# VH-VL binders against N-acetylmuramate alpha-1-phosphate uridylyltransferase (murU), part 1

All scores and structures are predictions.

Target 1, 242 residues: N-acetylmuramate alpha-1-phosphate uridylyltransferase (murU), of Caulobacter vibrioides (q9a2m1)
Amino acid sequence: MSQAPKIAMVLAAGLGTRMRPLTNDRPKALVEVAGKALIDHMLDRLVAASVETAVVNVHYFADLVEAHLRAREAKGLAPRIVISDERVQALETGGGIKHALALLGEGPVFVANIDSIWIEHAGAAVDAVAAAWDPERMDVCLMLASTTESLGFHDTGDVFLSADGLVRFKDAGEIAPLVYVGVHICKPEITADGPDGPFSLLPLWKRLAADGRVCGVAPEGLWMHVGDPQAKLAAEARLAEA
Structure headers, positions and changes below count from the first letter of each chain, unless a header shows other numbers; antibody chains aren't numbered by Kabat.
F, E and O stand for the ipSAE by ESMFold2-Fast, ESMFold2 and OpenDDE, each averaged over both directions (binder to target, target to binder). V2 = 0.75 x the mean of E and O + 0.25 x the DockQ between their complexes.
[cut] stands for letters that were removed.
The coordinates of atoms that the task and the answers printed are left out; those that the model quotes come from them. Centres of patches stay.

## First folded at step 1 (VH-VL)

Design c1 (framework fv_cofetuzumab)
Fold by ESMFold2-Fast, scan of step 1:
Order: C-alpha cells, then structure tokens, then sequence
Structure c1 (fold): chain C 242 residues (1-242), chain A 119 residues (1-119), chain B 111 residues (1-111)
C-alpha cells in the first residue's frame, strides 16, 4: 500500500447555481448544514484522514471563502490552507486542478467536493480510499456509493465496478449501481494535458478508465449530496437521526 | 475606535412590526457579519440570526423563522433587523454584535434597543 | 440544539477571592482540536462584553485574572482574584452547532 496523501485539493470555486436562493448572496462552501459550513464538514473529514494541507480554489464570493478559512486557521484548526485563486474565471474540476498543480506538489492528492456529506457505517470512508490506492495500477481512485445508499445523487448511477476494482463509466441509457460521491485520490499531473481554461474531469476519467487506470471503492455508509435547498433539508434530517 | 450604535427604544402593539438599526463605525463594515441577539428582562441571551454585510446573505434561528428579516445598507454602514407579528413575549432588549466571518463569537456589541410590546 | 447549563446560578464572594464558574454543554462543542465555547460579562443596563473565546483565549483588553479552560462538554471560567468591578452576570455561548446558544448565566455578587 502507498502512503495516504497529505495534501488535498478542495473544490470550492463553484457558483452554487442549483443551491439558489441559498447561494444568491453566499458561496456554496459557506452554506450551513446542521449548523456547520459545507467546507468545514469536508475539511474535518480530510483532517480525520491525516491530511495536513488543503489547497482550496476560490471564485464566487472568494473574499468570504478566504476570510472563513483564515478564521478557521486562527482557531488552531488543521489543515493548513493554501488558496488557489480563480477570481478572474472559474476553471471547473479539471481546470481547477491544472491551475493548482504548482501548489499540489509531485505526489498523489485527495480531491474533494465541498457538497458531499455522509454517515459512516463501517470505518472511516476517506481512509478506505487511501487503503485502496495503488499508483502502479491507478491514476484515479474514486469513492463510490450504491444508488440505494445515497441521497441527491443520480438515480441512474455513474459507474460499474469490476471484481478487481476497475471502474467502467455507464453508456447512454444504462443504469449503473454506483455513484461517485465527491472524494477521490489522483495523480494531479493527469490534468496537465487538459485544455486551457475551464474543463471537467469526467472526459479525462472516461479515457483513463478505458485504459484500466481508474479504480474505485464503495465504503459502507449513507451519502448525501447537498446540491439544492431540498437536499440540504433532507441531509439535516438524516444527520439529526444519526 | 469600533462602535455599533443602535436606534432608540420602541413601544409596539401586539401584531405590529418593529425595525431596529445598527450603525457601524471605526472598521470596514463589509469585513464583519452582524448578528442579532435579544434578552428578555431577567432571562438569558437568545440568538436571532446573522447577516453577511458583504453580500446580504442571512441565516436565522429557527425559532424566529418567518418573523425576522435582516437587511444591510453598505453605503450607510448600517444593518437592520425587522421582527413582525409581535407578541408580549417579544419584549426584550435587542442587540447587534459583530463577528469576523467564521469566528462565531461577538467582540463588539451595540448598546441595545429596548422593545416593549404591550396592549 | 445544544443546551448550556451554567452553575452555580448565583455565587456570593468577597473581593480578593477566587471565582470558578462552570458551563456544561448537552453535546460536545469540540471540532478537531478546538472548543467553540466563549464567555461574556454583562453588567446591569449594559451590553455583554467578550472575555474569553474558543475556550481559553483572552479577548483584547481583558485582564490576566480572567482565564478559561475545558474541552468537550465541560468548561470553566476562572477569576483568580476578584476586583469590585467583576461583580456581574457571566454567560457562556457555544458556536459549534446551529443555533448558537447561551447559558442561563451565573450571577457573581458581593458577600
């Protein structure tokens, strides 16, 4: 097994359009679920997995995101925060990582969306991704959940998982049993050959998966995508029951 | 020096609305959120809600949801809290207080605005 | 919601004595090495004044006789040697979970 990454890329530069009206006047990263900002939920999970540095990209209400993260550090909270500035233009998932390459170093990193919250049923989910990581076999390792144990994700699923841990992305019209739930490990240099400006990781993942370089793991738990105001209310109800 | 100066006392009838102002000076208004807290005579402090001065985003205590509206005027460095459908139990001193975003403690407070609800 | 219980409700002491004030939370107010518990002093007719933030940090201008300690659910405010101006009501406040809540207060009065 490889050492777990000590650095995470935290994707906080999204416009939060689907969260309106909650994001009309606030970045999605600072929307609260059960009294805690979305970015703090994710950062706390990453700290529990021994992440020491989070590189956070900022765009929509960037000054508010930075102020929040500096205030978090002032309280003595890990991880150390490094800002990746996208104030001029939001670069999406792939472009955001490509832009941050100099800040991420030369090793594998965690990559985390700020809008995934979960309840663990067996062990630490982020640690399960680290345990599955093998840089000789993988360029990407996805944290996955069953469509029946995830709320607010695609009902039609995203991927199939083979017996040896390889990911296949579903074809148009297929229903897949597993969804990507917002945390993965990757070699960030896979984005270096991506297009200039904004681009999504998904086309890159599909090419790598065709080459057998994308793996996944499905830890036991309940995953909640806080993608809109109804999903926020649903997540709060489920967390109150835990 | 940092100051938060609130509007004067109010006397209202049950069912009316009251609007309290909080004028900030001595710092950059948009660098700090404004919270509203009340205290009924002889009772504990009760948090009402918060407004981001930078972008006007608000978040309210569920006990006040549907009755409280918070706004700000950046040009006047003033925050406002309006409480509707007043009841006698809304009789309290209402405070504004500032919070550096994410600090979640209140380093400077307004002097308070007495609101009395009586028939 | 997190309920904060302060004890004692009233504490009668003389100037020069040590005061120990307790605040107990119904749930932990800790997240990853920090405790989101704060203390305020309030005198009659005045707004509250911040004394201690994040369990143990003294606010600007607060005398060294004031100190805070604790973690998890149990927190203490200590005044090492009471001065006449310290007789007031003291409130704890948590900010780890929405809604932000305050304790019922401890009234420190002259014996």
Amino acid sequence: as target 1 above (242 residues)
Amino acid sequence: QVQLVQSGPEVKKPGASVKVSCKASGYTFTDYAVHWVRQAPGKRLEWIGVISTYNDYTYNNQDFKGRVTMTRDTSASTAYMELSRLRSEDTAVYYCARDYYGSEYFDYWGQGTSVTVSS
Amino acid sequence: EIVLTQSPATLSLSPGERATLSCRASQSVDSYGSSYMHWYQQKPGQAPRLLIYDASNRATGIPARFSGSGSGTDFTLTISSLEPEDFAVYYCQQSNEDPWTFGGGTKLEIK
Scores: ipSAE 0.000, ipTM 0.408, lowest interface PAE 15.0, mean pLDDT 86

Design c10 (framework fv_cofetuzumab)
Fold by ESMFold2-Fast, scan of step 1:
Structure c10 (fold): chain C 242 residues (1-242), chain A 125 residues (1-125), chain B 111 residues (1-111)
Amino acid sequence: as target 1 above (242 residues)
Amino acid sequence: QVQLVQSGPEVKKPGASVKVSCKASGYTFTSYAVHWVRQAPGKRLEWIGVISAYNDNTYNNQDFKGRVTMTRDTSASTAYMELSRLRSEDTAVYYCARGTYYDILTGYEDYFDYWGQGTSVTVSS
Amino acid sequence: EIVLTQSPATLSLSPGERATLSCRASQSVDSYGSSYMHWYQQKPGQAPRLLIYDASNRATGIPARFSGSGSGTDFTLTISSLEPEDFAVYYCQQRSNWPLTFGGGTKLEIK
């Protein structure tokens, strides 16, 4: 765990169009599931994994996101919040990390989406990612879930995982057993040579995977992607059963 | 099989708005980004923008800043592009096109493997 | 924005001949080991059709006579032996930077 990151990049710059009407007057990050904002669900998971600082990118309703996070800090809740401002243009996952490089420092960081919620069946899932992390062998370590233990994610999957923990991204037309569920550890400097403006992490991940530098871990649990109002209600029902 | 079916032709006056639809079938709609491209008579293809499947982020060509809105109706497997404050220069065939794969991080893709049949939009006084 | 320049604007050839189409980018379109240059074919009254993606990969269903090559700023689409159905307009497209841009097109005409 000495390699476990104390800093997280939290990706909160989405428009939330699929969540309408819930996002007509607020960003997706502030939509509540079981009485708690999506961003707070993720921040609480990161705090449980000993994250001390969250760098949060903001775009859609940026002032509301910032005000919510400052109010959260005022309640005495960790982590410390640093805002990465994308009000002029949303930069996607790769561009968002590249833009935030000066705020993230030189060490590995957690990277987290705000719309993944889960129920743990054995131990803390974020801790499992930290335990799997090895900077000598990895540039990226993905938190994964079985397609059979996930709701609202792509049912044809994203990746294959070898016995030694290496990730292969599926080809078009393949069905993969595992989905990426919105949390990973990376060396943020991998984005430094990326294009200016918006870009995705996925092409970079595919290149690194071909070099054997992307690993993953699939902790036991149930993962729920809260992408629309129906998914929100489904997640609330499953959480009430747990 | 994959199919993208667009709404029918439109004739509009300058200053009006037009909304073009693109109904998808034969694949999981929420797994692929939708791009919009237009072509004026006798001219090159011009990229308008894309709507992400993952977080519904939109990215558009600066030439359309403030005039284009892209949306989705996932229950109907339909994407929409609305272009406002129309000019005669907006006369073109408008295409929707599928990105090659749903990127779970951004919901967009680099190239267009399937295209709609096109919607003719004519702007004249 | 990255400007794509296609040459020639018009190419007149006969069936059976080899066609070589050029696309030059104002800036490199290479990133993370890939060249983000794609090629499309468009026939009159039809939507474009994907031929080649990431510089050299042939799209599903595209005949073997079509091939792509190049990296950085200089890219080529080659049709090894023209069939009558190949006389169309060809466009290159880059994704390396926003906005996505297309070339001006090369029109293949029957001689």
Scores: ipSAE 0.016, ipTM 0.550, lowest interface PAE 6.2, mean pLDDT 87

Design c2 (framework fv_cofetuzumab)
Fold by ESMFold2-Fast, scan of step 1:
Structure c2 (fold): chain C 242 residues (1-242), chain A 119 residues (1-119), chain B 111 residues (1-111)
Amino acid sequence: as target 1 above (242 residues)
Amino acid sequence: QVQLVQSGPEVKKPGASVKVSCKASGYTFTDYAVHWVRQAPGKRLEWIGVISTYNDYTYNNQDFKGRVTMTRDTSASTAYMELSRLRSEDTAVYYCARGWDYEGYFDYWGQGTSVTVSS
Amino acid sequence: EIVLTQSPATLSLSPGERATLSCRASQSVDSYGSSYMHWYQQKPGQAPRLLIYDASNRATGIPARFSGSGSGTDFTLTISSLEPEDFAVYYCQQRSNWPLTFGGGTKLEIK
């Protein structure tokens, strides 16, 4: 229905608190899983989906993240990297996008966390999100996974998905079958009216979902959240089996 | 419609702990952070810390580090602040306040909980 | 921590007069194109009430006579024509850096 986004916002400004001691002297984005930095896993997935530019926010060990990304470019690897500087203050998911609006251009973008890794069972997962994207119907399109096909995410789930692809966020005390696994497409201008400083995307998503403007797709695969050292080891074991 | 209702006044001995509750209503509890602020008699407001109601993130002011524990109960839409090893200098009115996410400007406040530490 | 200094400590005026209250920060509270300074009113026995957020935006329900201005380190709260209910203590607060901090307050009292 529309062309896939060529620009991605890559959220790399996290402190990595739950990843300590691995993040005592390096940012979470540069923690290696199976010999490859977390940020490189995500960037490679985005390149496979034809992303041409990644806007990467930096905060904790920002100089190291920036040096790594410039070294990656020097090897001839896509995407082109644009740094969104949050050295003064980390702005969370919503604030990070709002701060980067001038760098994201007009039109929809991919938004990606750096701590989601997956094994694909049927086609390219990021391409499935792009194929589902319809800017006339959607402001947000989430990549989702079954709670039974995801490790290290909420076992109580995040959302319900209708046959038409509409997302409903679960109420407190509910168990939902699907989790958000760290990649989505959005119109980044949805953050423009958010508060200055740090804020989360989740309240914005809930309001948009109430209006039928949030959709999702659940590609077949196994998703792994690398949020702590134990999860890193678990992810490495699963990747070795692939 | 938005309200924050705090627990009643407390009188404690030095060395004891106090736990103050803050019950939210009239909005989606997990859309906003809860901040804790205190005010000793005749003195300025002092920020204690913040808890994210969505992801359980907490940040405590260094002056209270090791003595403050903040928790929340999403099913009850209630936030809690526990202050341990009380001193006479902890005598104050303790407020909860709503902030967007974990940042602070505070559009709604609880009525305050008076905590008196007798020496 | 950012230290906020309010002046004067006490301001004595009559109803109908203009009040100008100052707040100075020990370092800039500007970030990402915004000034992260807020103003609150507190009456005896009550919780504070938000008046102004991000230097110049009036909070919901706050009368037009209240206005905020400033950037960087210097901020002003102005009450254009004092009403009897405006005699209270006013606090500035910054959210640029943690810990969040408040000024010492300006007590507005009847002359």
Scores: ipSAE 0.005, ipTM 0.424, lowest interface PAE 14.6, mean pLDDT 87

Design c3 (framework fv_cofetuzumab)
Fold by ESMFold2-Fast, scan of step 1:
Structure c3 (fold): chain C 242 residues (1-242), chain A 121 residues (1-121), chain B 111 residues (1-111)
Amino acid sequence: as target 1 above (242 residues)
Amino acid sequence: QVQLVQSGPEVKKPGASVKVSCKASGYTFTSYAVHWVRQAPGKRLEWIGVISAYNDNTYNNQDFKGRVTMTRDTSASTAYMELSRLRSEDTAVYYCAREYYDSSGYPFDYWGQGTSVTVSS
Amino acid sequence: EIVLTQSPATLSLSPGERATLSCRASQSVDSYGSSYMHWYQQKPGQAPRLLIYDASNRATGIPARFSGSGSGTDFTLTISSLEPEDFAVYYCQQSNEDPWTFGGGTKLEIK
């Protein structure tokens, strides 16, 4: 709704090593699933949730990613694109947000990976995350899916969700019922005290979850992680059946 | 400084049970999961299971299903692993280890010194 | 379960030489762009010590001569210039899939 973030951080600076040979001559963000680039699948979902601006970090084949996004804008497609340049060094998920802080403005933002595709069974999934967001209770709100309604994510899960919406990250060896499926809302300033250079969001999320500041929501649907060529083919088969 | 101190060596007969303790100090005990790992003489390390940081939930390697019980005493900052119906092949050094939360992959950042368990008749 | 195969089983080198230790997983240990592979050093009579976590991150207090690399199924631990205290057994370990598993170890011994 009216409090929904209008800005998204889209994490497109990954190397795509597991997608080889598809990523030998292009970034993972530009690998096509069902005739549409992975980044375009995610951008279209964010537009449907009323996102107006996407800050996109670039590193691996940065010129190709930038050219694709400029071509997308030239077609009149939302959102407006702002490039966060990581050509010198990839900064990972946490470092990427910290580097982009000046571009993300003063409010909460969506953060999206480019390799999650899904089929919705009950309403718009990104809207469900926005509806769950409460800045007084949360610093992070994760989009989650059941391990039984997700393909290509951790079979052993990532998190437990309490009745109050609080997230607990599983301990090693635990089997958790829910996986993080690549979209969340956060206060981007949580990365400001992070280390300089590359770092992952996951350790930060675990610390915040211990403080009761990470919440989540599990919308109904089927989620597909497109992490390798076999997963791409599996996702295309599922989309064709829908 | 973080320390995990384990109970002393045990000699048991086949069919008996052994209970190993792991006393934690130098950190907030309830913020870190405790894992149990064993190593038979000349063999690789073998993961036994984990007890959660947040509650008494445990998850174990299915190879130990029905024989291992992991517990904790938060007031004493001590974790316990009990292995029942001991066999000669359970002869090993048993380690407790702390899970490192500031990583994506949950490695073991601190280990106890190990407890030698010998099962012989 | 994921089986980890370490090679060589024994590596005989002299101080000052470079050591390269391999760990191969039967399945990918990658998730969400991270590789859930870790390396430990074990000296006789001692508990293992964490060296490298998440494939390439050096644990606190570990000298810069230790480095890790790799992704997917193939991982390497490198010691750029061996010191006398580095002669030990090295184990890789994955935490991507239950149960957690360890490699068979590589014994680094003095020539």
Scores: ipSAE 0.000, ipTM 0.465, lowest interface PAE 12.3, mean pLDDT 87

Design c4 (framework fv_cofetuzumab)
Fold by ESMFold2-Fast, scan of step 1:
Structure c4 (fold): chain C 242 residues (1-242), chain A 121 residues (1-121), chain B 111 residues (1-111)
Amino acid sequence: as target 1 above (242 residues)
Amino acid sequence: QVQLVQSGPEVKKPGASVKVSCKASGYTFTSYAVHWVRQAPGKRLEWIGVISAYNDNTYNNQDFKGRVTMTRDTSASTAYMELSRLRSEDTAVYYCARDFSGYDYWYFDLWGQGTSVTVSS
Amino acid sequence: EIVLTQSPATLSLSPGERATLSCRASQSVDSYGSSYMHWYQQKPGQAPRLLIYDASNRATGIPARFSGSGSGTDFTLTISSLEPEDFAVYYCQQSNEDPYTFGGGTKLEIK
């Protein structure tokens, strides 16, 4: 119902420790899958959803990430890139958004991890998240995938989804049918009262979900989490089949 | 000053109940879950449970089922843990701890000083 | 329940030396792209103090000589150069699965 966000927060400041040895001499964001850097896969998806500006946080090999993004802009490619500098300390998902608040402007934004790649079976997945967004009902809207239609994500799942689109995070020991696949829309001001320094979005999401403020949508497709070298090879094999 | 201050030491007979208090100050009490952890002499830390910041839901270690009750009084910024049907094996120092993440299910950035509970005949 | 095994049980070192403390989980503590393993220091007669959260993040006020690493089931706490005040018991703790569990502790003793 509301116009889709024109601004995205792209979380590229991760250390990539699980991706070693591929990240010994480069950041995870610049690891290639099927000949294209992970960050470029995500930026292209955001552009397809009409995102005009991406705020990208940088930490590990920050100079290489910035050089890559400037080279991308020099080729005339959207979106416009704004760097959120975390060279001194990586701030994780919640801290990264809090640090970038002044750069994100007013209103809701997309938030995207750089390590999710997918094959669409019915329409554009990012557009489905935008179509599901309702700021009167939601503070967060998660892009979700079935555990049976995702590779490299936690196979015990993350969440349950109600008929009304409300998210419930699983309790310890539960097996949930859906996983969060690295793209969401949020009101970034939800991070404003978070701690200084690094913190994760997950505890904040659990709190908001308890209040009925976290919604989700599960578009049809196959999702691949490129979290380690084996997952990279698996994703490349699957993309070659499409 | 951000701190958690617990009630004083208790000596109880087997079969009795003990109620330990944990008074928070220096932060917004309703924004943080409170965990309870105990440590018997010379033993590891043992998680008892947590009370949620927002809806007072409790999540308990099954080893304590039917014996532990966690409550909070938001007007007094105080959390409580009551353990009933005490056994000699319940002799321990009991700690309250704040969940740094704000909700529940995380890590403990702020701890009370501990309350010694001794159960003896 | 996830069992955490810390090794060694006791580590005897001198000030200025490097300490490496291990924590092994009986199953993975990774979810949501993060490792939910945390480290605490406990001195005699005191409550535990948070050192490291989510495997590698230093808590506020914790000196740079403390660092954490690892993922999945294998985690390490490193103290690069021991100070006299660092001789204490160290516990790992996981929050990926209920019930939250702690390791048995590693006692760091002066040689």
Scores: ipSAE 0.000, ipTM 0.437, lowest interface PAE 13.8, mean pLDDT 87

Design c5 (framework fv_cofetuzumab)
Fold by ESMFold2-Fast, scan of step 1:
Structure c5 (fold): chain C 242 residues (1-242), chain A 120 residues (1-120), chain B 111 residues (1-111)
Amino acid sequence: as target 1 above (242 residues)
Amino acid sequence: QVQLVQSGPEVKKPGASVKVSCKASGYTFTDYAVHWVRQAPGKRLEWIGVISTYNDYTYNNQDFKGRVTMTRDTSASTAYMELSRLRSEDTAVYYCARGGYSYGDAFDIWGQGTSVTVSS
Amino acid sequence: EIVLTQSPATLSLSPGERATLSCRASQSVSYSGDSYMHWYQQKPGQAPRLLIYDASNRATGIPARFSGSGSGTDFTLTISSLEPEDFAVYYCQQRSNWPYTFGGGTKLEIK
């Protein structure tokens, strides 16, 4: 049985193009849902899963993100924040992790988007990912949700999940029952051989999945992608019902 | 209908300060950032910085470090840029511009420009 | 700071000809499938006017003869058939990184 990761990579360097006008003059990470910034929703979930350090990449309005995180620490709130500086160039999901390798260490880490919010129906979702993690079998373990239990995510789904927990990414033209909902555990060194500039994790995940090295878990709950102003309003309405 | 209207021309001596205003009309002021850009005679456009009209956050280009202050007045729908310790090389036309949601944060609406001349 | 290099500095053409203007960035201004390069036109005594945003999208009211293309570090503004009113200075601008930067301009002048 593996220990749950104590370190998270929090991907906050996104430009927030679909959140406009809310992101014209502020980063997406600081857009509020139900009175709390998106980054704070995710950090609170990671703290509940015993994460001790968050490595946060910054690009768009980087100084404002950094000031917010330092103010959060000044209130005595975990986790400890380490800034991964991408002010010069945003590096996407794969490039962001590769750039942060020295800050993440060699062990497995959580990787979290800042724009996923959820309501739990059976236990802590992040803990379910940690419980499913097995470094002998896996290089990546994805948190997944049914397309019927996820709002604002991709309508045609992302993946199929086998009975033994293996992920297969859908082919072009397929409709898959499960979507990736913005949290996973990985061995961050899988990015080491990637290009020096921006690159996505998705092609790497597809190669690893073909080798049987990508697993997933679908905890019970409702997942909401806060990608635009209408999705923000929808998420606030659903959180008020919880 | 959508407009940015700037204050009139200024003539200043070296060491003085100048404050340029930019009044917005025809849209919700707090939905868009205001950018400041200058152009010296015969030279390229130079980005000075941006102010969030919603939360008053600013980013100033380091070329203007310690000399530029950007402010806004939401009740008047007006943004301000103050440049201090003026030098002769600050002689330029100063523009305010709106970061436009519909145009990928491109500057879709510009003020008419304010001529600032710095001479001894 | 991302440096934008426009070429040529001056382009002398006649009405009816095609104009091709280049803008090269010192590093990529593309991210997640979008390219954060804009084009502006400036006439003497006037504020700049937005022509093209995010590499290839034509701004409202801009004639179809104006088009933009490119990704990464290499971008092009094309005017398919020059009209007399098109003789102006053209600037590219990146919004990928702070500080935002402009190219040095290409002056399009009558031959």
Scores: ipSAE 0.006, ipTM 0.453, lowest interface PAE 13.2, mean pLDDT 87

Design c6 (framework fv_cofetuzumab)
Fold by ESMFold2-Fast, scan of step 1:
Structure c6 (fold): chain C 242 residues (1-242), chain A 122 residues (1-122), chain B 111 residues (1-111)
Amino acid sequence: as target 1 above (242 residues)
Amino acid sequence: QVQLVQSGPEVKKPGASVKVSCKASGYTFTDYAVHWVRQAPGKRLEWIGVISTYNDYTYNNQDFKGRVTMTRDTSASTAYMELSRLRSEDTAVYYCARDEYTVTYGDYFDYWGQGTSVTVSS
Amino acid sequence: EIVLTQSPATLSLSPGERATLSCRASQSVDSYGSSYMHWYQQKPGQAPRLLIYDASNRATGIPARFSGSGSGTDFTLTISSLEPEDFAVYYCQQRSNWPLTFGGGTKLEIK
């Protein structure tokens, strides 16, 4: 799409605690699934959606992540990589975006976790998020999947989606049909008023959703959250069958 | 010159603890994980575990049943392995080895320390 | 844990002969299009030295007479023409699963 973001924030500064022991001597971003590092799976999806620049935050094994990304660029592969340095302290999802604001420029950006892998059944999933994006109506647009089309995500779900595409986060004890699967578009300036340190996007999303400013789309496909070694093996089996 | 230099030989009684050091030089210490491997006389190499030099994360082989503690000191470029509640069967040469942090999955040991002989006897 | 069985335990040969050393894994060490098996050489009183990584890649500085082959559960280290300095113990090691494990070793000795 012509108005789709050309810049992505790729969140690679996570500690990978649930991926142990695989992350004891390497970052989660460089854990391989089906012969390709998790960060490369996500970067390839963003390139397919015409992303030209990825701002990647680094913390845990930051030099290894940076070396990998420079090696990727040396092979002639898009996108152009800009490093957002969090070596001193990991800033979580919200803090990571706030810290990177000067690198993201003005305008909406894709934001991507590195631990989501998927198989598409009806067109490009990232393009579906871009097609749904409307900055007059929304500050955040989430890529969502049905709990029945997702592996390794919470089976009680995260959100409900209205006919107008607006997100409501479930209350405690509710079962929601859709899960957030690690890619969204946002106006990165929503983080500007956050604290000067680590903070999560989730409380901010809940406030914005209450104001009708969070949308979502659920493209057809199978989503796999690679959060631990068992989920890695499961994802590899599914990819081999596709 | 890449070099891993280990502490000298130890003689301990059963029930004691031993702490072996591994001092790295000739490279950036925090760019490489340190693994610990032992070899009892006439026996195979046995993997004890690994420590991330960057952030203290460790994984210890369950065969050592909670007796191993791994630490590092980045300012001294030194890794440590402490083995507690020593038994006669812990008599072995203990090696540190660096794991090349590669762009792809590695877990092979391109440089090893010279070894530290630990003898457990009464 | 993946168990590695090396055979023979001892191989007696003369300089100039070809050595073939076997390593068998209790389950496949193949993953992601690669075979995650490494080989080390150890001389008496010395630390091991890396020879071959990921089944068939020679480590830096290792002579061309050393080669590795195999996939799945069956791996071979070959020394095409033995030199006197090659008489040592050889160990295979897998990285397909943690804990990392080593084989029992093959002692290559002069006949």
Scores: ipSAE 0.006, ipTM 0.429, lowest interface PAE 14.0, mean pLDDT 86

